# Ledger of designs, part 9: VH-VL binders against a9kqm9

Target 1, 255 residues: a9kqm9
Amino acid sequence: MRIIISPAKKMVENIEALPVCGEPSFIDQTNQLLTYLKSLSYEEAKEIWNCNDQLATMNFERIASMNLKTKLTPAILSYQGIQYQYMAPEVLEKDQLEYIQEHLYILSGFYGILKPLDGVTAYRLEMQAKVNLSDKKDLYEFWGSLLYNKLREETDFILNLASKEYSKCIERYVTEDVRLVTCVFGERKGEKVIEKGTYAKMARGEMVRYMAEHKISTMSEVKKFDRLDFSYDENLSNETKLVFLKGESNVRDRK

## First folded at step 4 (VH-VL)

Design v03 (framework fv_emapalumab)
Fold by ESMFold2-Fast, scan of step 4:
Structure v03 (fold): chain C 255 residues (1-255), chain A 120 residues (1-120), chain B 111 residues (1-111)
Amino acid sequence: as target 1 above (255 residues)
Amino acid sequence: EVQLLESGGGLVQPGGSLRLSCAASGFTFSSYAMSWVRQAPGKGLEWVSKISGSGGRTYYADSVKGRFTISRDNSKNTLYLQMNSLRAEDTAVYYCAKRGYSYGYYFDYWGQGTLVTVSS
Amino acid sequence: NFMLTQPHSVSESPGKTVTISCTRSSGSIASNYVQWYQQRPGSSPTTVIYEDNQRPSGVPDRFSGSIDSSSNSASLTISGLKTEDEADYYCQSYDSSNHVVFGGGTKLTVL
């Protein structure tokens, strides 16, 4: 079993609470992207990043001086945001950290796919970025099937905790021999389930922590997730989609 | 640079056992599937077995299923092939081969091979 | 569960072009990628083509690969033949059970 999760737009460097234990698997492809980004004018780069002048200037300067071998931070400590706040990797116990190092992969527009403790430098390049590199029109074409192939060689069961932007690079290549199961964290509104971004990000991070605490390896165990007032709903779920609803269970009324 | 070095081949009688090893260096061993491919004297290439990067998935050619066991020790960057109930038909040079980056399964690096001879 | 069939041998003069075929016995040749390996006497195989038509770094552009769905076959074409090209050539694909399948091999003689 392997878990895939989204990165974050905000990154920090020089965090040493956890060790760097490895190099990104596709560092050669990352170097091709870095060479491409260094070749861009400020206006071209800003258009790709789709951000304001302050962030664009910061990233343009960062790319100009970037070295993929220096100033490395463990990937799981570098990404910042609500998802990673709820995961709280810096306070995981040794056996829980070993669990996520074995089972968790972070998807990345720039690095492709990362183990938690792979050494990274801070970047900005979302998977949806419109790059123009070689014969590739975007990062989905650039990465192609490489990321799925890496996962396929390690497992036949992939638990998707990533957003659609990132899971697309895996979903399009799934074959019948591999089970891809997506978790949905939502609230019931009439006959529909609405996934609110903030709560979904919290739940995805908390699920990783929950799985590490309980050493989960099966779908039956994933279905027992009960944190942040979410509970599994059998009627809305199927073999490839597990739906967790917020606010539907009350421990006091059910024994 | 990538290197694969096989060892453990030799002469064995029918019904006997041998354990082959492949020492790997120059790449992140646990990130790649590894295979054993054999070649009988004067014959073509025949795929024998494949193991996933983590060791969680193994695959075998029908001709060796139940007799051969592929395994790996990622802490030592070493691939193994335990061969039991050996037959004259198992006589071949055994190659250790590393999976490449592509969607298709191809071998980007091969070892030098180790000869296994099973007497009549 | 399928076989890949290659001609036993092919021969051609230096400077000419040769084509080696690899025919799939069942299912479409286009269903899975085809790779090509070169093996000289006493040596390990090396990749000359991967993913139907891609060349590894260091392989000269005289080597090319193609797929023909109408004949259900893949082809390796070597132009500007050199004596160094004399070798055994193997095609390879994989099946739906993740098993690797090799063709029987073709001996290329340059004379």
Scores: ipSAE 0.000, ipTM 0.400, lowest interface PAE 17.5, mean pLDDT 87

Design v04 (framework fv_emapalumab)
Fold by ESMFold2-Fast, scan of step 4:
Structure v04 (fold): chain C 255 residues (1-255), chain A 120 residues (1-120), chain B 111 residues (1-111)
Amino acid sequence: as target 1 above (255 residues)
Amino acid sequence: EVQLLESGGGLVQPGGSLRLSCAASGFTFSSYAMSWVRQAPGKGLEWVSHISGSGGRTYYADSVKGRFTISRDNSKNTLYLQMNSLRAEDTAVYYCAKRGYSYGYYFDYWGQGTLVTVSS
Amino acid sequence: NFMLTQPHSVSESPGKTVTISCTRSSGSIASNYVQWYQQRPGSSPTTVIYEDNQRPSGVPDRFSGSIDSSSNSASLTISGLKTEDEADYYCQSYDSSNHVVFGGGTKLTVL
């Protein structure tokens, strides 16, 4: 089994609490994207990044001087945000770190797909970004089936903890002999199930840590997740969709 | 092919100063923490100092704290150890060592060492 | 701070098995990975075991590492002992503040 999870928009560099233990699998494609980004005007780049001037200026300067071989940080420590806060990779014990290095993949608009300890440089490029490179109109066309093919060679069971923006790059290519199982973290509102972004991100991060703590390898074990006041609901679930519902109490927040 | 080559060792008087260098090649220097490890004649290995890949974090053994300074120049692939207020007990072969790929902290490559002799 | 204690010397005949211990003075031996280095006279150290029990490429399977939490020690075991195994062996770990700690070293004599 492999687990896929979303990256984050905010990244930091030069965190050496964990070693860099690999190079991104599709570094050649990343280099093509870097060359493309370096060719853009400030106005074109800002439109791609869809951000304010302060952030756009920072990223424009970062891209101009970027070298994919220097200032490398382990991917799992570079991404910042609520999902990674709840995952808390820096406090994982050695056997838990070994578990995520073997089982976890981080999806990336810029790098495609990453192992936790792959060396990365800070970037901004979300999967939905509209690029115009080699007759490709967006990153979904650019990456094509490459990311799915890499996962398929390693496993027949993929647990999806990524947001729809990122899981789309895998979902399109799934065949019947590969099981892609998506976890939904929601709240019941009358006859509807509502997934709130902040709680879903918290739960996705917490699920990764829960799986590492318990060395989980089967769907039956995943269904036992009970953190943050979520519990598995058999009636709303099926063999490709596991629904976890938040109870009446507030979701516990690790502040 | 990974290579680490130390230089700068020699004979120095007690209270004197010396700067060691380690020229690295064959790997992405800025991606790895580097250490200095010493060995007094006929004695065991003693860790001296460690510096993160960026140079932003440094650590020292209590025996050298305040006297030695570790630094690196990533543009030149070179590690340094500035040794001040040298004592007779600092006499040792000083090895440059590279951190290996691992969840643990270990040294996958070592230089050949450079001898520092502190004597009157 | 902690210390790693090794026996000063061990001796054994060719073809036999020898075990070298490395005992941690405070905190659990299993809290951090233990590595083992071999140093022959006039040479730099080389890694024979890393991450408690892993072998670098080129190290024969006669070398093995283990952890025993009950005695708070790590062990290096060399089976099928050969004359060229004669060397000093050092265990090494680290603390939560990234301070590296070496054992005092064990001189292995093959006779």
Scores: ipSAE 0.000, ipTM 0.398, lowest interface PAE 17.5, mean pLDDT 87

Design v05 (framework fv_emapalumab)
Fold by ESMFold2-Fast, scan of step 4:
Structure v05 (fold): chain C 255 residues (1-255), chain A 120 residues (1-120), chain B 111 residues (1-111)
Amino acid sequence: as target 1 above (255 residues)
Amino acid sequence: EVQLLESGGGLVQPGGSLRLSCAASGFTFSSYYMSWVRQAPGKGLEWVSAISGSGGRTYYADSVKGRFTISRDNSKNTLYLQMNSLRAEDTAVYYCAKRGYSYGYYFDYWGQGTLVTVSS
Amino acid sequence: NFMLTQPHSVSESPGKTVTISCTRSSGSIASNYVQWYQQRPGSSPTTVIYEDNQRPSGVPDRFSGSIDSSSNSASLTISGLKTEDEADYYCQSYDSSNHVVFGGGTKLTVL
């Protein structure tokens, strides 16, 4: 089994709590993207980043001086945000860190796909960015089936803890001999399940840590996730979707 | 419940030595960086030293490097600060502080502090 | 290595908003996370903001943090001021060698 998760927009460098243990698998493709980004005018780059002038200026200068060989930070410690706060990789035990290094992949617009301890430089490039390099119109075309093929060579079972923006770079290539199972963390609103972004990000991070703590390798074990007031709902789940509902476990008198 | 309790402060002569202790409870002590932060009377906070969870990495402020030694005994859940060659400017309340669950570097719990006075 | 500079004191009336700045002397303020601590007389510091703008459990939402790269500063903003907010406030970051740096502190007086 392999687990895929989203990256984050905010990144830091020079965090040395964990060692860098490897190079991104598609560093050559990343070099192509870096060369492309360096070739852009400020106005063109800003349009791709879709951000204000302050962030655009910082990123434009970052790209101009970026060298992919000088990696200061393991990927899992560089990405910042609520998903990574709940995952809490800095305080994982040795065997839990080994678990995520073996099972977890972080998807990335710039790097494609990353192991937790792969060395990265800080960047800004979401998967949905509209790049125009060579014959490619966006990052989905640029990466094509590369990321899926990387996962498939290692497993026939992929647990999706990534957002739709990132998971669709895998979803479109899945064949019948590979099982892609998505976890949904939501609340019941009548007959619908609504996923609130903040709680979903918390739950995705907590699920990774939960899986590492329990050395989970099967779907039956994933279904036992009970943190952050979430509980598995068999009736709303199916063979490709595991639904966890917030607050359901404390309802005493349901209809 | 997380608790940090400092001890070992007191009055010492310039050039003297003193050892501070911090008893920790309520968390997995060996998993967290621990620090000493001091505050001179009526002055601001000054970071002194830090030690990794395993004790394998130590860090010191330039003002104390070569004079102070941070250490820990994970079997006793205790943090130490050995202070040698004490100077008047080392007079301060010394706080034991635990690094928080975070990618940044912040202190989520602080002890009550122990006063060290270096005076003739 | 760098210094963090705060105003020595600020004062405001109850119910109003106050902002305390923290300026980094060299290198970008955005290079490392900024935290904010509150210290009342005779007490240990407590965290009111961590990772630039995050609040610990129990800290009211009238406390907020922000980063301004143009002035190379972080700011702590306290709205709806209450008398119990009267305290010393310290910003804190860290350098590339993992040395922790505190600002000089700001005394907030609520009149």
Scores: ipSAE 0.000, ipTM 0.388, lowest interface PAE 18.9, mean pLDDT 87

Design v06 (framework fv_emapalumab)
Fold by ESMFold2-Fast, scan of step 4:
Structure v06 (fold): chain C 255 residues (1-255), chain A 120 residues (1-120), chain B 111 residues (1-111)
Amino acid sequence: as target 1 above (255 residues)
Amino acid sequence: EVQLLESGGGLVQPGGSLRLSCAASGFTFSSYWMSWVRQAPGKGLEWVSAISGSGGRTYYADSVKGRFTISRDNSKNTLYLQMNSLRAEDTAVYYCAKRGYSYGYYFDYWGQGTLVTVSS
Amino acid sequence: NFMLTQPHSVSESPGKTVTISCTRSSGSIASNYVQWYQQRPGSSPTTVIYEDNQRPSGVPDRFSGSIDSSSNSASLTISGLKTEDEADYYCQSYDSSNHVVFGGGTKLTVL
């Protein structure tokens, strides 16, 4: 099994508590994207980043001086946000770090796909960004089947803890010999299940930590996730979707 | 063909100062943690200090903290160790060592060492 | 902060197997990776084992590493001892604050 997760918009450099142990698999494609981004005018780049002038100026200057081989930070420590706060990669024990390095992949608009300890530079480029590179209209076309093909080489079972924006680059290429299973973290609103972004991000990070702590490798073990007041719901789940509901603990699991 | 070459060692009196240099070649210097490891005559290995690839993080052994300063010049592919307030127990061969590409913290390449003698 | 303790010396005959221990004074030996270095007189250290039990390219499979949580120790085992294995051997680990710790070293004599 492999686990896929989303990156984050905010990134830091100079965090070196964990070693850099790898180069991104598609560094050549990343270099093509870097060359493209360096060719853009400020106004064109700002439109792609969809951000304010302060942040756009910072990123424009960053791209202009970017070297993909220097000032590298392990990917898992560079991404900032609530998902990574709950995952807490900086305090993982040796065997837990080994687990995530073997099982976890981080999806990235700029790097494509990353192992936790791959060396990265800080960037801003979400998967949904509308690039105009060669004949490719967006990053989904740019990356094509490359990311799925890399995962397929290693496993026939992919656990999806990524948001839809990122999982789309994998999902559309899935064949019958590979199982893609998505985790949904939500709460009941009448007859519907609503996935709140903040709680979902917290749960995805916590699930990675939970899996590392328990050395999980099977779907049956994933179903035992019980953190952040979530519990597996057999009736709403199926072979490709595992639903965890917040606040549905029965009397046996009472607070 | 990774090479690390130390220089700057010599004889110095107690309380004196020395600056060691390590010229690195054969790898992307700015991408790797570098360390100084010393060995007193006939004794074991003792880690002295480490510096991150960017130079943004430094670590020191308690025995040298406040007296030694590790630094690097990535434009010159050179690692430095500024040693102040030297003591007789600082007498040792000082090795420049490169951190390996692995989950663990190990040294995949070592220089030949430079001898520092602190004596009257 | 912790110490790594090794025996000062070990000796064994050519063709036999020797084991060198490295005991961690506090915290679990399994919490951080253990490396092993070989140093012959007049030479710089070279890595024989990294990440507990991995061999660098060029190190013969006679060298192996292991972790024993019950004794809180790492071990370097050298089988089929040869005269050229005669050297000082150092274990090394690190703490959560990225401070590197070496064992005191073990002198291996092959006679």
Scores: ipSAE 0.000, ipTM 0.413, lowest interface PAE 16.5, mean pLDDT 87

Design v07 (framework fv_emapalumab)
Fold by ESMFold2-Fast, scan of step 4:
Structure v07 (fold): chain C 255 residues (1-255), chain A 120 residues (1-120), chain B 111 residues (1-111)
Amino acid sequence: as target 1 above (255 residues)
Amino acid sequence: EVQLLESGGGLVQPGGSLRLSCAASGFTFSSYHMSWVRQAPGKGLEWVSAISGSGGRTYYADSVKGRFTISRDNSKNTLYLQMNSLRAEDTAVYYCAKRGYSYGYYFDYWGQGTLVTVSS
Amino acid sequence: NFMLTQPHSVSESPGKTVTISCTRSSGSIASNYVQWYQQRPGSSPTTVIYEDNQRPSGVPDRFSGSIDSSSNSASLTISGLKTEDEADYYCQSYDSSNHVVFGGGTKLTVL
């Protein structure tokens, strides 16, 4: 089993609480993207980042001076945001850190796919970015099946805790001999289930932490997640989708 | 000045056990990955095992997995390799090696090596 | 897992240039950094190149490293050969789980 999770837009550097333990698998492709980004005018880069002038200026300067090989931060400590706050990687115990290093992959528009302790530089490049390099019209086309093939070599069971923007770079290549199971963290509104972005991000991070704490390796164990007032709902779930509902008591009367 | 000094090598019978030690000095031992790399007489370098600075992660070559255990005592600046179920094929000079200050994985310092001979 | 393949031996005269190749059997050579070590008889290895093409302090600029993605190989080039360069040379890389892989080694003879 492998777990996939989204990155975050905000990144920090020079966090030394955990060591760097490896390099991104597709550093050559990352170097191609860096060369491309360095070739862009400020106006072109800003369009790709789709952000205000302050953020665009900071990222433009960052790209201009970026070196992929020095002063690296472990990926899991670099990404900032509510998902990573709830995962709380900095306080994981030794065996829990070993668990996520073995099972967790972070998807990235810039790096493709990362293990938690892979060394990274801070960047801004979402998977949906409209790049145009060497006849590749976007990052989905650029990465193609590389990320899926990397995961397929290691497992036939992929647990998806990534957002749709990132998971679709894997989903489009899945064949019937591979189990791709997506976790949905939502709230019931009549006959529909609504995922609120903030709660979904919290739950995804908490699920990673929960899995590390319990050394989870099977789908039946994943179904037992009961944090943040979420509980598994059998009726809304199927073999490719596990639905966890907020504010219901299913976990309390589970048999 | 960085120094790595191996000890514990010697002659051992097949099926026997041996514990190697590596005394480190001249750097902050707990901040660096450490490895064991071996070299059979007249043969090339073969990576055996590695351990993270904290000791939280260990790595093993398939040829030694289940038989060898790498460990470290950061309070004593010492790296260990416990070798069990030794085979003739384990005969080699065993080097203690320190990971360099780099975001790649390379060895900036090596010990002098200690010879392990497995024979009857 | 992958293998790194080097020629068993190379030879050249003093003052000339030699290139030693290191070919990765699966996965891209560029996906992880390549290092090069020199080992003289009776001595421990020493690093001559790290991170594909970087030289440690004290290593002459006659030593250089390169990566060629088209042949899926790394190369160590030694120019202005000196008799003291005679040694075994090993390339080394690793995977994303920090399993270290050495090439089989190349014996360089300077005649």
Scores: ipSAE 0.000, ipTM 0.382, lowest interface PAE 20.3, mean pLDDT 88

Design v08 (framework fv_emapalumab)
Fold by ESMFold2-Fast, scan of step 4:
Structure v08 (fold): chain C 255 residues (1-255), chain A 120 residues (1-120), chain B 111 residues (1-111)
Amino acid sequence: as target 1 above (255 residues)
Amino acid sequence: EVQLLESGGGLVQPGGSLRLSCAASGFTFSSYGMSWVRQAPGKGLEWVSYISGSGGRTYYADSVKGRFTISRDNSKNTLYLQMNSLRAEDTAVYYCAKRGYSYGYYFDYWGQGTLVTVSS
Amino acid sequence: NFMLTQPHSVSESPGKTVTISCTRSSGSIASNYVQWYQQRPGSSPTTVIYEDNQRPSGVPDRFSGSIDSSSNSASLTISGLKTEDEADYYCQSYDSSNHVVFGGGTKLTVL
């Protein structure tokens, strides 16, 4: 089993609570993207990043001086946000860190795919970014099947805890001999299950921590996740989708 | 040489509409953001709107948001400003301005301006 | 959401040095770059300073820009003042929402 999760837009450097253990698998492709980003004008780069001038200026200067082999931070400590707060990687015990290093992959527009302790530099490049490389119209075309092929070499069972923006890189290439199972963390609103971004991010992070604490390797064990008031719902789930519902009653139709 | 030439200004009644154009030459138009900046008679400069090189990002001054629409046609090297629900306080010379190659927003080239008068 | 405040007018004799201030009402003046434009009557503006202190090609070194975080202001300094420097001068910055903000303008008279 391998688990895939989304990165975060905010990244920090100079965190030494965990060691860097390894280099990103597709560092050569990352270097191609870095060369591309370094060739852009400030206006072109800012348009790709879709952020304010303060963030764009920081990122533009960061790209200009970026060296992929120095000032490295473990990926799992660099990404910031509510998903990573609930995962709480810095307080995982040694055997739990070994679990996530073996089973967890972080998807990345810039690095493609990362193990938790791979050394990274802070960057900003979402998978849906509108890059214009000569022979590729976007990052989905740039990465192609590389990320899926990497996972396929290691497993026939992929648990998806990533957002749709990132999971599209994998799910487009899935064949019959690989099981891709997506976890949905939502609440019932009438006839539908709705994922609220904040709850979903919290649950995805907590699920990774839960799996590490229990050394989970099977689907039956994943279904036992019961944190943050979520519980598995068999009737809404199927072979490729596990639905976890937050325990709120929906009275919308009566109002 | 960079050239920016505005057109479309004129006299219009309150509540009316007007479309301004700016013809650009001498640079790779699609690579640079463009702005409209106005100046009321005898008054200072006031930024109106910005559009990124690709057209993917637009920003508006609060005073014109919902009434004005900035757009561009990169195949024709032309910038536009569609002005609806015009008010007397929109009376001004409207300048087309090119964003310079810079971290921040600064305007390295300006057109000659086109006068818009909103009066009954 | 801030304003940039400039003195309405300033005057000085040829050969002297003049300084025009531009004060930000909220947030740090150093948070975003400050530009300076020169405008003569009947003409479009031209840039004399960009990115706080940079001069475009063709702008004489008599023009300089600076930022003072202590007073929360930017300054345009013109040394060796010449009659042709007589014009309106505008400072300009932008906010975190990418809205461009101009100062009210300063009329420089060379007496």
Scores: ipSAE 0.000, ipTM 0.383, lowest interface PAE 20.6, mean pLDDT 87

Design v09 (framework fv_emapalumab)
Fold by ESMFold2-Fast, scan of step 4:
Structure v09 (fold): chain C 255 residues (1-255), chain A 120 residues (1-120), chain B 111 residues (1-111)
Amino acid sequence: as target 1 above (255 residues)
Amino acid sequence: EVQLLESGGGLVQPGGSLRLSCAASGFTFSSYSMSWVRQAPGKGLEWVSRISGSGGRTYYADSVKGRFTISRDNSKNTLYLQMNSLRAEDTAVYYCAKRGYSYGYYFDYWGQGTLVTVSS
Amino acid sequence: NFMLTQPHSVSESPGKTVTISCTRSSGSIASNYVQWYQQRPGSSPTTVIYEDNQRPSGVPDRFSGSIDSSSNSASLTISGLKTEDEADYYCQSYDSSNHVVFGGGTKLTVL
């Protein structure tokens, strides 16, 4: 089994709590993207990032001076945000860290796919970015089937904890001999299940930590996730979709 | 050296059409946004249109929106301006201009210009 | 949507200093960079200042740019005036959508 998860827009550097243990698998493709980004004018780069001038200026300067092989930070410590806060990688025990290093992959517009301890530089490049490189119009075309093929050579069971923006680069290539199972973390609102972004990000991070703590390797074990007031719902779930509802189990014995 | 050479200008009747071309050399054409800037006889500079390096985004002055179309062929290092429904007030020298490498928006190189005269 | 206003003409003798202003009608002049172009009769424009106060390679240090937020204006200053400085000068900025805006132009006469 492998687990895929989204990156974050915010990144930090120079975190030494964990060692860098590897180089990203597709560093050559990353170097092609870096060369492309360095060739862009400020205006063109800003259009790709779709952000304000302060943020665009900072990232433009980062790209201009970026070296993919120096001052590296482990990917799992570089990405910042609620998902990574709940995962809490800095407090994982040795065997739990070994679990995520073996099972977890972080998807990235810039790096493609990363193990937790792969060395990275801070960047901003979301998977939906529009690029014009090697006759590819966006990063989905640029990465093509590379990321799926990397996962396929290691497993026939992929647990998706990534957002749709990132899981799309895997989903379009899945064949019948590989199982892609997506976790949905939502709340029942009438006949609908509503997935609130903040709670979903919390749950995805918490699920990674939960899996590491329990050394989970099967779908049956994933279904037992009970953190953050979520519980598995068999009726809303199927072979490719596991639905966890917030608040359902805790209220069952009341009224 | 960077060179921009405009062509396609001439005399045209009101309501007519013209297509301007700008042949670029001496730089990586696809890496820079390009603009058309015009100047009516004895008047000031007026920005007309801009296209991103990839061609994915285009921008137009209100005075030409819906009538002019900017495009580029990066394989030929050529910028185009298709001008339809031409009016007397479109009479001007049309300059091809390359965006400079900077945090602001400025033009580091300009072509020699091509004259468009809209007259009956 | 804003306008950049310049004086129509300025004149000064060789060796003296001249300043050309460029005033933004709405929004702060400091919100976006200001550039300055020189256009001699019969020629294409050339950049003399970009990013408020930067000089392209080959532009002499007699040319300088500045921003004054209190008057909401940019200024081009040319010291040690030479006859070859006689030209039209245009300021230029842009809005948040990257629509380019030119000033009306200033004719500099040196004698």
Scores: ipSAE 0.000, ipTM 0.384, lowest interface PAE 20.8, mean pLDDT 87

